# Designs tried in a protein design chat: VHH binders against q9y6x5. Part 289

Target 1, 379 residues: q9y6x5
Amino acid sequence: LPPKLLLVSFDGFRADYLKNYEFPHLQNFIKEGVLVEHVKNVFITKTFPNHYSIVTGLYEESHGIVANSMYDAVTKKHFSDSNDKDPFWWNEAVPIWVTNQLQENRSSAAAMWPGTDVPIHDTISSYFMNYNSSVSFEERLNNITMWLNNSNPPVTFATLYWEEPDASGHKYGPEDKENMSRVLKKIDDLIGDLVQRLKMLGLWENLNVIITSDHGMTQCSQDRLINLDSCIDHSYYTLIDLSPVAAILPKINRTEVYNKLKNCSPHMNVYLKEDIPNRFYYQHNDRIQPIILVADEGWTIVLNESSQKLGDHGYDNSLPSMHPFLAAHGPAFHKGYKHSTINIVDIYPMMCHILGLKPHPNNGTFGHTKCLLVDQWCI

## First folded at step 13 (VHH)

Design V38 (framework vhh_8dlx_2)
Fold by ESMFold2-Fast, scan of step 13:
Structure V38 (fold): chain B 379 residues (1-379), chain A 125 residues (1-125)
Amino acid sequence: as target 1 above (379 residues)
Amino acid sequence: EVQLVESGGGVVQPGRSLRLSCAASGFTFDDYAMHWVRQAPGKGLEWIGNIYESGSKFYNPSLKSLVTISRDDSTNTLYLQMNSLRAEDTAIYYCARGETVWLRSGQYQTKFDYWGKGTLVTVSS
């Protein structure tokens, strides 16, 4: 009887929301499970990169999803939210659902997790939903639970993705207590629905469930804008990604473009690719552009326009505001244990251990998560 | 039936101020973001700004010092206050209802679903 795991992501769930708002359903889940208070994500702290790091255990420079907007100079291909289904972008790594399907004749199921509607190394999730933001959480949950209960070979790895609280975090900003309280209460109610559905269907006692997120959120403002058009003319470069990490492809000499940018704003760091700080692990990939601009926390890079972003993410991964949390419950996990911090790349080897899979080479350290697991020595 | 009706346009002298109104009906006004958009003769649409249901306001940076947007949810009315009017402000001014959709990529798009017929503002010496 193979072990089973459901991995759930609520996009943009900042770790310290747990301290500032009430989550009765999530707290009940944690009481009989484990909580990691902070997960240090990969740089850049964006949706596609971090969701792929969770399921591969790799830094962005290794798995190839280096931003939410990308350009590959060798193939001349562009990646965006509207062009994310080309397997080319995803083929630099092997995500856990592919590994799960290729070892011991197991099935995977997916409700909207980034990459699951794409064949990666000629393998697509056994059951999946094409990405559509209009599909309700209830419909995603109904499909996942049906597949967990009614599959042959059995579904042993399942994923569920939800766009909130990221969308509301952008719209209202994380400091809007009134609106964020309403949004986060709805999310807590969805967690309650998830647990009740799993109990009703007889899945709860034998299923490992991880609830996590890809990044946090920080407060932005119309008073904290960096106008790139005041630094450099559009004729000198092609813009690949804008804010808060701008990816610049020079049309002229790289040093000339760098010199026009390097002292333009006190709230932005400008890096030649080879000068990007080693701690970011954001250098060794052709999809990382020759010049990278990194805005300070809460600053937005614009092209002579306003920004409606009252909240944003993508900033330095050392910032606590960029960190999500991880909560887990099930037969693999201790009950009532709290852990301070893990790296987001550590989730993959932990999940492989739970499922009995041999992990592909990865940047995670199994030792960082062993205190969460009942079958491991903590010290 | 959703209706947006702009008023307050007309002929005004350069340097003067003008306030436009938009009367909304047929929907729960306080649940929606509202926008002002203008179109000068022979030119494309220019977004002026919006106000969310939360009261947060966003402006075209080229116009921010010249305009103020406000709303009165008790009367279902959107306002545009314009100061120091110039000949280049001559345009048809539209009230629009729009939703800002946040994509998982961090990009956003405004989808306009209803527009008024517009009110003409002519700034002439």
Scores: ipSAE 0.658, ipTM 0.849, lowest interface PAE 1.4, mean pLDDT 93

Design V39 (framework vhh_8dlx_2)
Fold by ESMFold2-Fast, scan of step 13:
Structure V39 (fold): chain B 379 residues (1-379), chain A 125 residues (1-125)
Amino acid sequence: as target 1 above (379 residues)
Amino acid sequence: EVQLVESGGGVVQPGRSLRLSCAASGFTFDDYAMHWVRQAPGKGLEWIGNIYESGSKFYNPSLKSLVTISRDDSTNTLYLQMNSLRAEDTAIYYCARGETVWLRSGTYQTKFDYWGKGTLVTVSS
C-alpha cells in the first residue's frame, strides 16, 4: 500500500513555547518520534508565505505568495484574507498535493491549509473544506480521518490547519504566561485528540504525521510604534502592506519617497527593492514592491492609529522568536531522535521522499532532513 | 438578554473631569472586551478605546492623554474617566461589547454586537 502522510499546522507556534509550557500529549508524540527544535522559516515570516513554502519547498520570491497582502500592478489585482481564492496568486509554484494527484494518480485531502481550496494549475485537492475559521478542530479532524480511511483512490497526502496559537499570540502577546498557558494547553489537548482518533480508527501505526508551524511570535508594545504618517504624506505612495514589513508603491519619484523614509525611525530599515539583503531571498518577484520597510523585532508600523497587537510576526527570519518547530511520528521516522535546526523549505523534499514523489525544482536540501528518516544514512 | 446601560453624563465645565459608567447584564461580563465610542453632534462615530477581558487597554491616539478606561468584573461595570474636558468632547458616549477577530493575515477587525443607548456629555461654560 502506498505511504501516507498527514501534515498538521498550528499557526504561530513559536519553538521555545515547548521549553516554557507543559505539553504532555505533544511530548508523548515526540518520545516515539522525532523533534526538530527550530525551523528557520522564509522571509517575510507570515502565514500565507510560509505555509506555501512548506508545501512547495520554495522561497517567497519563487512561489509568488510574498506577503499576506499583495498587489499586482499589471492586472490591478489585490491579495488579502478576503480574496485569497484567486488562482492567479498561487500559480507560480506547484504544491505537493497537486504533485501527489498528478504523478501518482492518488488522492489528497485538506482541512483549511492555505491554498487547498484554490484550483492551482487547474488541480484542486481531491477532498477539501472551504476556509471558514468558525469550523471546529474536531470537525476538521473528522473530515480528514474519514477521507484517510474511506477513499479510493487512496488519500496519501492530507493537511490540517488550525489558527491557534497565532490569534491568541497576537491578542495577548507571547509573554502573557497566564493566557498563553491556557491557549497552549488547549492545543496540547487537540494533539491528544488527534492521536487518539488516529489510533481508534486503525490509522496510527501506518500513517506518517508531521506537526509543525509557519512562524513564531514576538512581544509587541504600545511603547514600540513607528508612525508612518510622521515620515511621509499619503499622497506620495500607495500602501500595499503595513506591518512589520511595509510594502510601498510610490506615486511620485521612487528616490524621493525613499529619501523621505530612509532616516525616519531608528527602529526601521528602508530598502529599495534591489538593496534588500540577499540572505532574505526576497527580491526577484514583481509582487515585491519598489520600497520595503522592515521594522525591528517587537516594533509595529502604524498610520497614526492604535495597534491592538501585543504579539506579531513577519520580522527577520534569523530571529529565534520567528521560528516554529517540527515534530513527526510514523513508519518513516526514527523514534526518540532530536535534531537542532532545518530550513522550512527542506520540509517539501522530505515529504516528497516519504510519499515516493519526484519533487519539482526547489530551494530545500534533502540532506538536511536525512537524520530524521529510518531509510536514510545519517553520516 | 444582553443589556448595556450608560450613566454619568451631563453638563460639565471646560477643564473639569467626568467619569462615565456602563452597567452590563445578561452575559458573562469578564469574558468580553468592552469599548467606549462617542458621537459628536453632526459627526460620525469615534472610537475612544477598549479594555480586554485580560485588562489590556488600547486608546485612540488622539484621546489617550485625556481618557482612562477601567473595568470592575465583580460588579459588571465598565468606566471611562475623562480629564481636561474640552467643548469638542461634547458627544453622546456609548458603551459597546466588541469582539476582536484575529485573521490569518495577522490583522484584526472589531465587530460590535451590542450597544448601549448612550449618555450625553455637554461641555459648556
Scores: ipSAE 0.579, ipTM 0.816, lowest interface PAE 1.6, mean pLDDT 93

Design V4 (framework vhh_8dlx_2)
Fold by ESMFold2-Fast, scan of step 13:
Structure V4 (fold): chain B 379 residues (1-379), chain A 125 residues (1-125)
Amino acid sequence: as target 1 above (379 residues)
Amino acid sequence: EVQLVESGGGVVQPGRSLRLSCAASGFTFDDYAMHWVRQAPGKGLEWIGNIYESGSKFYNPSLKSLVTISRDDSTNTLYLQMNSLRAEDTAIYYCAREETVWLRSGEYQTKFDYWGKGTLVTVSS
């Protein structure tokens, strides 16, 4: 049978939830598969950037989705959730579903993974659902499994995206054990439904399934706010993105704006673009603004207002609270193997290997994922 | 079907306290976050605060010392306790139900899908 892969994302699934809550269905999945306990994501630790890094193997500065709100200084275009379907924003990289369709004359299917409802390099996923948060997990699963079984050319790469536990993580905060326990139990039940559906359809034994996430979640508080309006007047800059990484476009001399901001709060770091730490790999793109502000974990940048978020993400990617996990099952993967950590950019070359695709140049290292795979040797 | 009905407004003297109520019907009250919003004569809407299903509360920093929000899920009722009332607290007070809106980008948006008709509070000597 040709190799097939289903990539599933539960948005905002913090890695240490696995240690603090019970996941009977996920643990059964892992028992006969592999677990990577921590996935080190890319900076900034936001949904659009990290979902695109998973499917391209590139840092944000290389794939061009550098934030959830962006401004391109060369073209004067603005990106937000309201205009995320302009191909301009997605065309700096080639995601795996495009490569899958172009190299092997195979089909791809998508249930709402970021970018899959956009033509990228004039290529859109063969089967896709336009983004609609009201569509149930069950309906997304039904469409994906139908397309995996009933397509010609065959669907060999499929994606499924679910908004939880991110939505509830923002609303309740990750430290609300009562509400998070309820949310995470429902997610575990959805994983059980996924496995059972695949078994009933005869897909389970021959399908590679990866369950992962784009980032974690940290606890926020009304007692941990950075009021930007107390430090600088709106006339000095244009705000491109706010929290917890603010993107500042100066209207006056950049050094003057920097000097007004640099001592604004002990709980944020202020960087000129060229001084952004090299470890972030967040510098070489026209969409990265001349000044960025990076809040400390759990601190929220605001404009003379309260924040309704009890949880947030976007913080330094070295923070364990920002890390998701990766679990996988299928003919390509070992059974009962646990691995400590990989980089989120390593997922792409691993997926290309499983599908027999030639990867585009990328920032991942195939060697980091070798021990997960049955056709590879590791020491 | 969904209804929010505010009550408890009226004329009150400066420095006194007042408790407003919002009676909810037509939905599962304990599944929704609830908000209080006010509008002073000739001014825009001012958010007062909210209470989530978990009981977690958030207040406008300008009003935090003056108000307390609570809920009674057994009676489907939202409350706003106001203390040390001032002339500038004269406004129509609305309760509103939060629509849970999360963008695919992971950003949280507060949207109000249902509002009450409001109750007038006049602070006058």
Scores: ipSAE 0.056, ipTM 0.490, lowest interface PAE 4.8, mean pLDDT 91

Design V40 (framework vhh_8dlx_2)
Fold by ESMFold2-Fast, scan of step 13:
Structure V40 (fold): chain B 379 residues (1-379), chain A 125 residues (1-125)
Amino acid sequence: as target 1 above (379 residues)
Amino acid sequence: EVQLVESGGGVVQPGRSLRLSCAASGFTFDDYAMHWVRQAPGKGLEWIGNIYESGSKFYNPSLKSLVTISRDDSTNTLYLQMNSLRAEDTAIYYCARGETVWLRSGSYQTKFDYWGKGTLVTVSS
């Protein structure tokens, strides 16, 4: 049987939600599959960077999606939600759907995973949906399952993206147990719908399914704000990204801007690009700005304004609150196996192995995920 | 069918307090975030603050020390308590229903769909 894989992301699904809330459908999924309790994501712990790291196996400095808002100093282009269709931003790496289409006579399908509605190295996902937040989970699932069953060449790699619980995590904060309980129950019901649909269509027994996320969420507060305007005047710099990692492009001498920022707040670290900690793997790319500000967990950087963010992410990737989980089920995976932690970049070479693809050079370590797989010896 | 009706405006002396009310009907009030917005004569709209369905409150930093927003979901009523009123607080005060839309980038924007007709507050002796 040719191997098939469906990769599902619930944006902002913090790993410890699994321990604090009931997920009957997800628990049934895991019972006959595998669970990785923590996935250590890449820095910055944001949506676009980490979704692209999952499908490329690369750190942000290597794949080029270094933030949700970017500026490229060489070409002078700007990246934001409205400009994410320019292939320029995505061309520094080869995502797995492109590899799947180019190495094998196989198709890929995508329901709104970041980058899938963009031609990357002149290759777009064989079947895809343009990003539209108003499209229901059911419609995304209907399209993915239709393409998995009715495509030639056959769809062997499919992706499905959902915006929750990230939106609600931002709105309510992860410590709002009443509202988060309601949101997470709805997500569990969507997982139930997914499994039921796959069973109904005869796909369940032969399909490998990975359910994961890009990052977690931490509690923020109106009492934990860093007002950047109290540190430095707007005339001194261009702001590329704000919070919780601010990307500063100086309009004057870099050292002068750095000196104005470096002692501004005890809840923020200020780095010259070359002084960014090596453990972040966040230095070697033209889209990383000359000065980076990193707020402490739960602190929000603002420009003389309030923030309505009661939850946020983007913080230090060593923080457990920033970690998602990974659950998987299917013929490639053991049943009832629990693993402590992997790196988010390890998902790509594991997926390549499952699909029989030769991975492009990447930062993942296949050995970290081999214990999840039935065809590997776990020693 | 959806209606927002402000009340409690009038003439008040500088330094005094005033409480405005907004009566909502035609929708499930406790499912929506509610906002107060004002417009001084000859000026644009100024956002005062909002209260989520969860009870979380956010204020314009320039006004935070002077106002308190609250809601009573059992009576479908939104309130704005104003203290230490100044001549520059003279404005038409609007109740508005507005949803905070969270983008996948983590940024947010407010989409207003319904407004009351406003209540006039005049701060003058």
Scores: ipSAE 0.638, ipTM 0.828, lowest interface PAE 1.3, mean pLDDT 93

Design V41 (framework vhh_8dlx_2)
Fold by ESMFold2-Fast, scan of step 13:
Structure V41 (fold): chain B 379 residues (1-379), chain A 125 residues (1-125)
Amino acid sequence: as target 1 above (379 residues)
Amino acid sequence: EVQLVESGGGVVQPGRSLRLSCAASGFTFDDYAMHWVRQAPGKGLEWIGNIYESGSKFYNPSLKSLVTISRDDSTNTLYLQMNSLRAEDTAIYYCARGETVWLRSGKYQTKFDYWGKGTLVTVSS
């Protein structure tokens, strides 16, 4: 039978949560599988960009989902809602579920992974759920396992997305040990439910399961705000995205807007698009605005208003607080192996290898993940 | 069933302080975020601030130096301490229960489900 893979994301699961909290179910999963302690995500360290990088192996400038709020100057389209289903935004890359359906006579299934309820290059997951945050983890799991067990052609690639611990990370901040402990225990229980369901259905022995996340979380404060209105009048620019990476579209001369912003705060870097550091791989796309502002870790950019964000992400991808982890179990993976670091773009070519798919050109390096796999030599 | 009852309003002189209270009943008070919102005559609603069930506090930046929000979960009571009152602070002050919902896009929104009837504060000489 063809290899099967279930890719699970718990949004905003910071890597060091594994060291600071107890995860009995996840630890049992890792004991008989593999753990990558840190995954270096792509810049900007936000939900939509990084979820799409996982399934395409591309930097944001290459796959086109460059932020959670975007503007395209050529078409004058706005992307500002998690329910935006215009294929225009997603068509700059080919995600793995599309490749899975087109290269092989196989099906894909999706429970709310970003992009899976959108036709991309005229192809949508064979089975999918329209995004709805009110749908329980159990209902998502029920649908995914039903589709994995009862599909023709067979579902060989499935995705499952859950909004926590991101929502609670924003609300409480990652340093609130009491509240985060409760949230993370619930997530560990969901991992236990996932494993138990797969075992009951006879899927566990032959299914490869990856549990990962798109980013981490850092502590914010109302005492660490950058008020953009104190630097520049809103009549000089259109704001495309605000915090912690602000995307500025000038209404006047770009240099004049830049000069008003560049010395506004010691806790914010201001870049003309061509001056964005090369290490971010965040420059070569029309959806990246002429000026970007990058707040220092834990600082929030506001427009003469308060922020209720006690935790946030989107910051520099070199920051360990922005890094998620990756755990995996299944016939493709070693048992009891621990690896230090991979790049988030490396997940895509690894998944293509597991599924026997030819990857589209991508920014990942298969060599970085080969030590996780039983059919590879780890030199 | 759910009731929010504001008290402590009245006439107060400019420059003085005033503390408002909100007595909550009919729900588990310590599980909810609570807000203060005001409406000046002929104006729209202005959010003053909130306090989460965790004790974390957030304020309208224009009012941050002038107000303090607190809660006593043992008595199911929300407080608003106001200092250096101005004529512009004349308004009906509402206690409200509202949850901050965090969207996948990184945006958040407050969903208000219950409001008190309000208490009038008049700042006049």
Scores: ipSAE 0.619, ipTM 0.830, lowest interface PAE 1.5, mean pLDDT 93

Design V42 (framework vhh_8dlx_2)
Fold by ESMFold2-Fast, scan of step 13:
Structure V42 (fold): chain B 379 residues (1-379), chain A 125 residues (1-125)
Amino acid sequence: as target 1 above (379 residues)
Amino acid sequence: EVQLVESGGGVVQPGRSLRLSCAASGFTFDDYAMHWVRQAPGKGLEWIGNIYESGSKFYNPSLKSLVTISRDDSTNTLYLQMNSLRAEDTAIYYCARGETVWLRSGHYQTKFDYWGKGTLVTVSS
């Protein structure tokens, strides 16, 4: 029987939530599996970029999903989460479900992972659900488990995406212990439901399951706002993305726009595209705008308005608050092993190894995940 | 049946304070975010601010120093405290129930589903 893998994402699950809240179901999962305490995500630390990095093993400049809001000057196309279905945006990389379907003639299944309802290189996930936030976790789980048991060719790679705790992290902020405790307990219960469903269907012992996330969350405040309108008039530029990384397309000379922005706030860094730090791997793509503003942790860039975000992400990927975790269980994984850190791009070559797929060229390092796997030597 | 009823409007002199109330009925008040919105004569709607079910408050930046929003979930009542009233604050003040939807991008949208009939505030000497 071919190896099978279910990849689950809980959007915005900050790594240190595991130390500050109780997760009895997740703890039982980890006890018989592996835990990576911190996953260093790619910059910018946003949903669409990091979800695509997980399944391609590429930095954002290489896979082309460089933000949650993008603009292409040549085609005049705009990307957002309400306008994400054009294959143009996704075609700069080959995600693992496409490789799975083309190399091994196996099926893939998807419950709302970003990109899975889009044909990429003329290939769409064999089974998928169109994105709809109103669909319950239970319905997503029912479809995934049905497809894992009742498919020909067999489903060997499946994905499941859930919007929490990101939505509540934005609404309440991660320091709201009362509300975040309630939200995180509900997520732990969903993990319990997932494990129970897989056991009842006879899938648990032979299925590899990865539970991870795309980013963390940091506390924001109405007292930590950067008003961009106090720096520069909106007639001088087109705003492509706002906060906490602003993407600026100048309508006048680039140097003049840069000069108006560069000393406007002590709580943001202003970069010409060529001056973006090399460590971000965020430079070599036409979708990255000529000027990028990067707010300091916990600061929100606004246009002479309030922000209702008490939590946010997108900040510098070196910040521990931006890091998710990774937990895994199954025949490919050791039991009771804890690992400190991996890079989010390392997940892709590890998943290719588990599934027996030849990875496309990628930015991950297989050696970083070897200690998690039973068929590998850890030094 | 959902009902929102504003009260406390009237004629007030410049520089003085006024508190508006909104009595809510027909729904679980403490599960919803509540908003204040105003409309000056011959002008469009201006959002004043809101208060989430959690108690978190957000204001129009131009009004933040002049207004305070609060709620009493035990009496299903929303309040707007206004200080240092100016002639330009003359408007019909509406209480509204709003549902805030958080998107995968981290953007949010407010959908107003119920409005009161409004209460008139006239600031004049």
Scores: ipSAE 0.661, ipTM 0.832, lowest interface PAE 1.3, mean pLDDT 93

Design V43 (framework vhh_8dlx_2)
Fold by ESMFold2-Fast, scan of step 13:
Structure V43 (fold): chain B 379 residues (1-379), chain A 125 residues (1-125)
Amino acid sequence: as target 1 above (379 residues)
Amino acid sequence: EVQLVESGGGVVQPGRSLRLSCAASGFTFDDYAMHWVRQAPGKGLEWIGNIYESGSKFYNPSLKSLVTISRDDSTNTLYLQMNSLRAEDTAIYYCARGETVWLRSGEWQTKFDYWGKGTLVTVSS
């Protein structure tokens, strides 16, 4: 009865992988659905920030998850990737699962999407799995489909997160055709399993499914390193985040730290917070540090130690290598339609429309996604 | 039974070169990343570098111009070539097998599950 939506993320799925590798299961999904060829994500092009932008429709400066490692200057709190479930970090925005539960008598379900195992504005996803990378895609899918079929109030919004191809992209680099081919074939097989499971359970014809990602991946090299220790001594600053966007908290005068950094490498831009380019929408938040360093594509910032990254992301969001794609299928979507580009913040208002929810104020533009939807007039 | 056995250490004069070997047994060597780590007298462990199963190599930037890591998967052997040795390079050199876990942050954690007993390198006149 009520519309249902499953949002699936394959972390680090660069848009142009679709042009360079074969995806028979994903192509079958797209044939009877829609494809957005690339999605312009938010800066910085990292996992936690972009996953939260997808479900809030907000730039990072507005939703508060500004990096995967953060320091809040007002409260003096630190955020790290491990088991930090402090709601403080997530409370600057209202994600779609919270809206779904509060506006209607509806439930949400989550298999490990960032933020879904945290109570946000005193509301946690009705059904969720605590993050554990060892849990298989099949187990995540089994739980999601169980909850979609066996819930009261009904589950109308569900999320499913998978760590690949990001982990392999980091380890091998996106230019390793042999290893990336193997990894991407496994992902395509998982998409086949997803579709098959939904068909077997009678969910496929009435469920809207979005398959997307948070960012892409670019090739790195041991020949493209920026050694920060050659620029400035550790005693002058606290490092909040390192690469490819370094977040610097000065222990001395900010101008003195800036002057030590500003001409250190031709492959790194150094910004005082107020000088960060407006197009990044990365300035107006206490968790953005007084000095930000932005490495050029494929360059890695290091501290007198080597990086083991053969691939990385976090770079300028105008770079095509940082862009994911979006594919969708279901009663809300046209069949066999291709669209060039949307912004990642546009996904949220589109999902709210599909679910019949009133969106919170956001940075997305519903008009950008109208042509994907059967109930909209595309002019 | 996993075993790592380092060899090639000894006394060497400053400015000279030395090659260390690590013989691996009891596991599928070409499935694992291998590392070199050293410990100077009275100091902590210092990571030298590693080589992935793919052949990709990563070095401590302070040591990159002074060392080369290589592997021979047909003989299950890891090598460390050291050039322009200094008195400060005096240390016990360890071969280690490492599992790399990639976090959602894009950072990695290396868990060393097996170590050799080490080989002593003394740089003196």
Scores: ipSAE 0.222, ipTM 0.590, lowest interface PAE 3.3, mean pLDDT 91

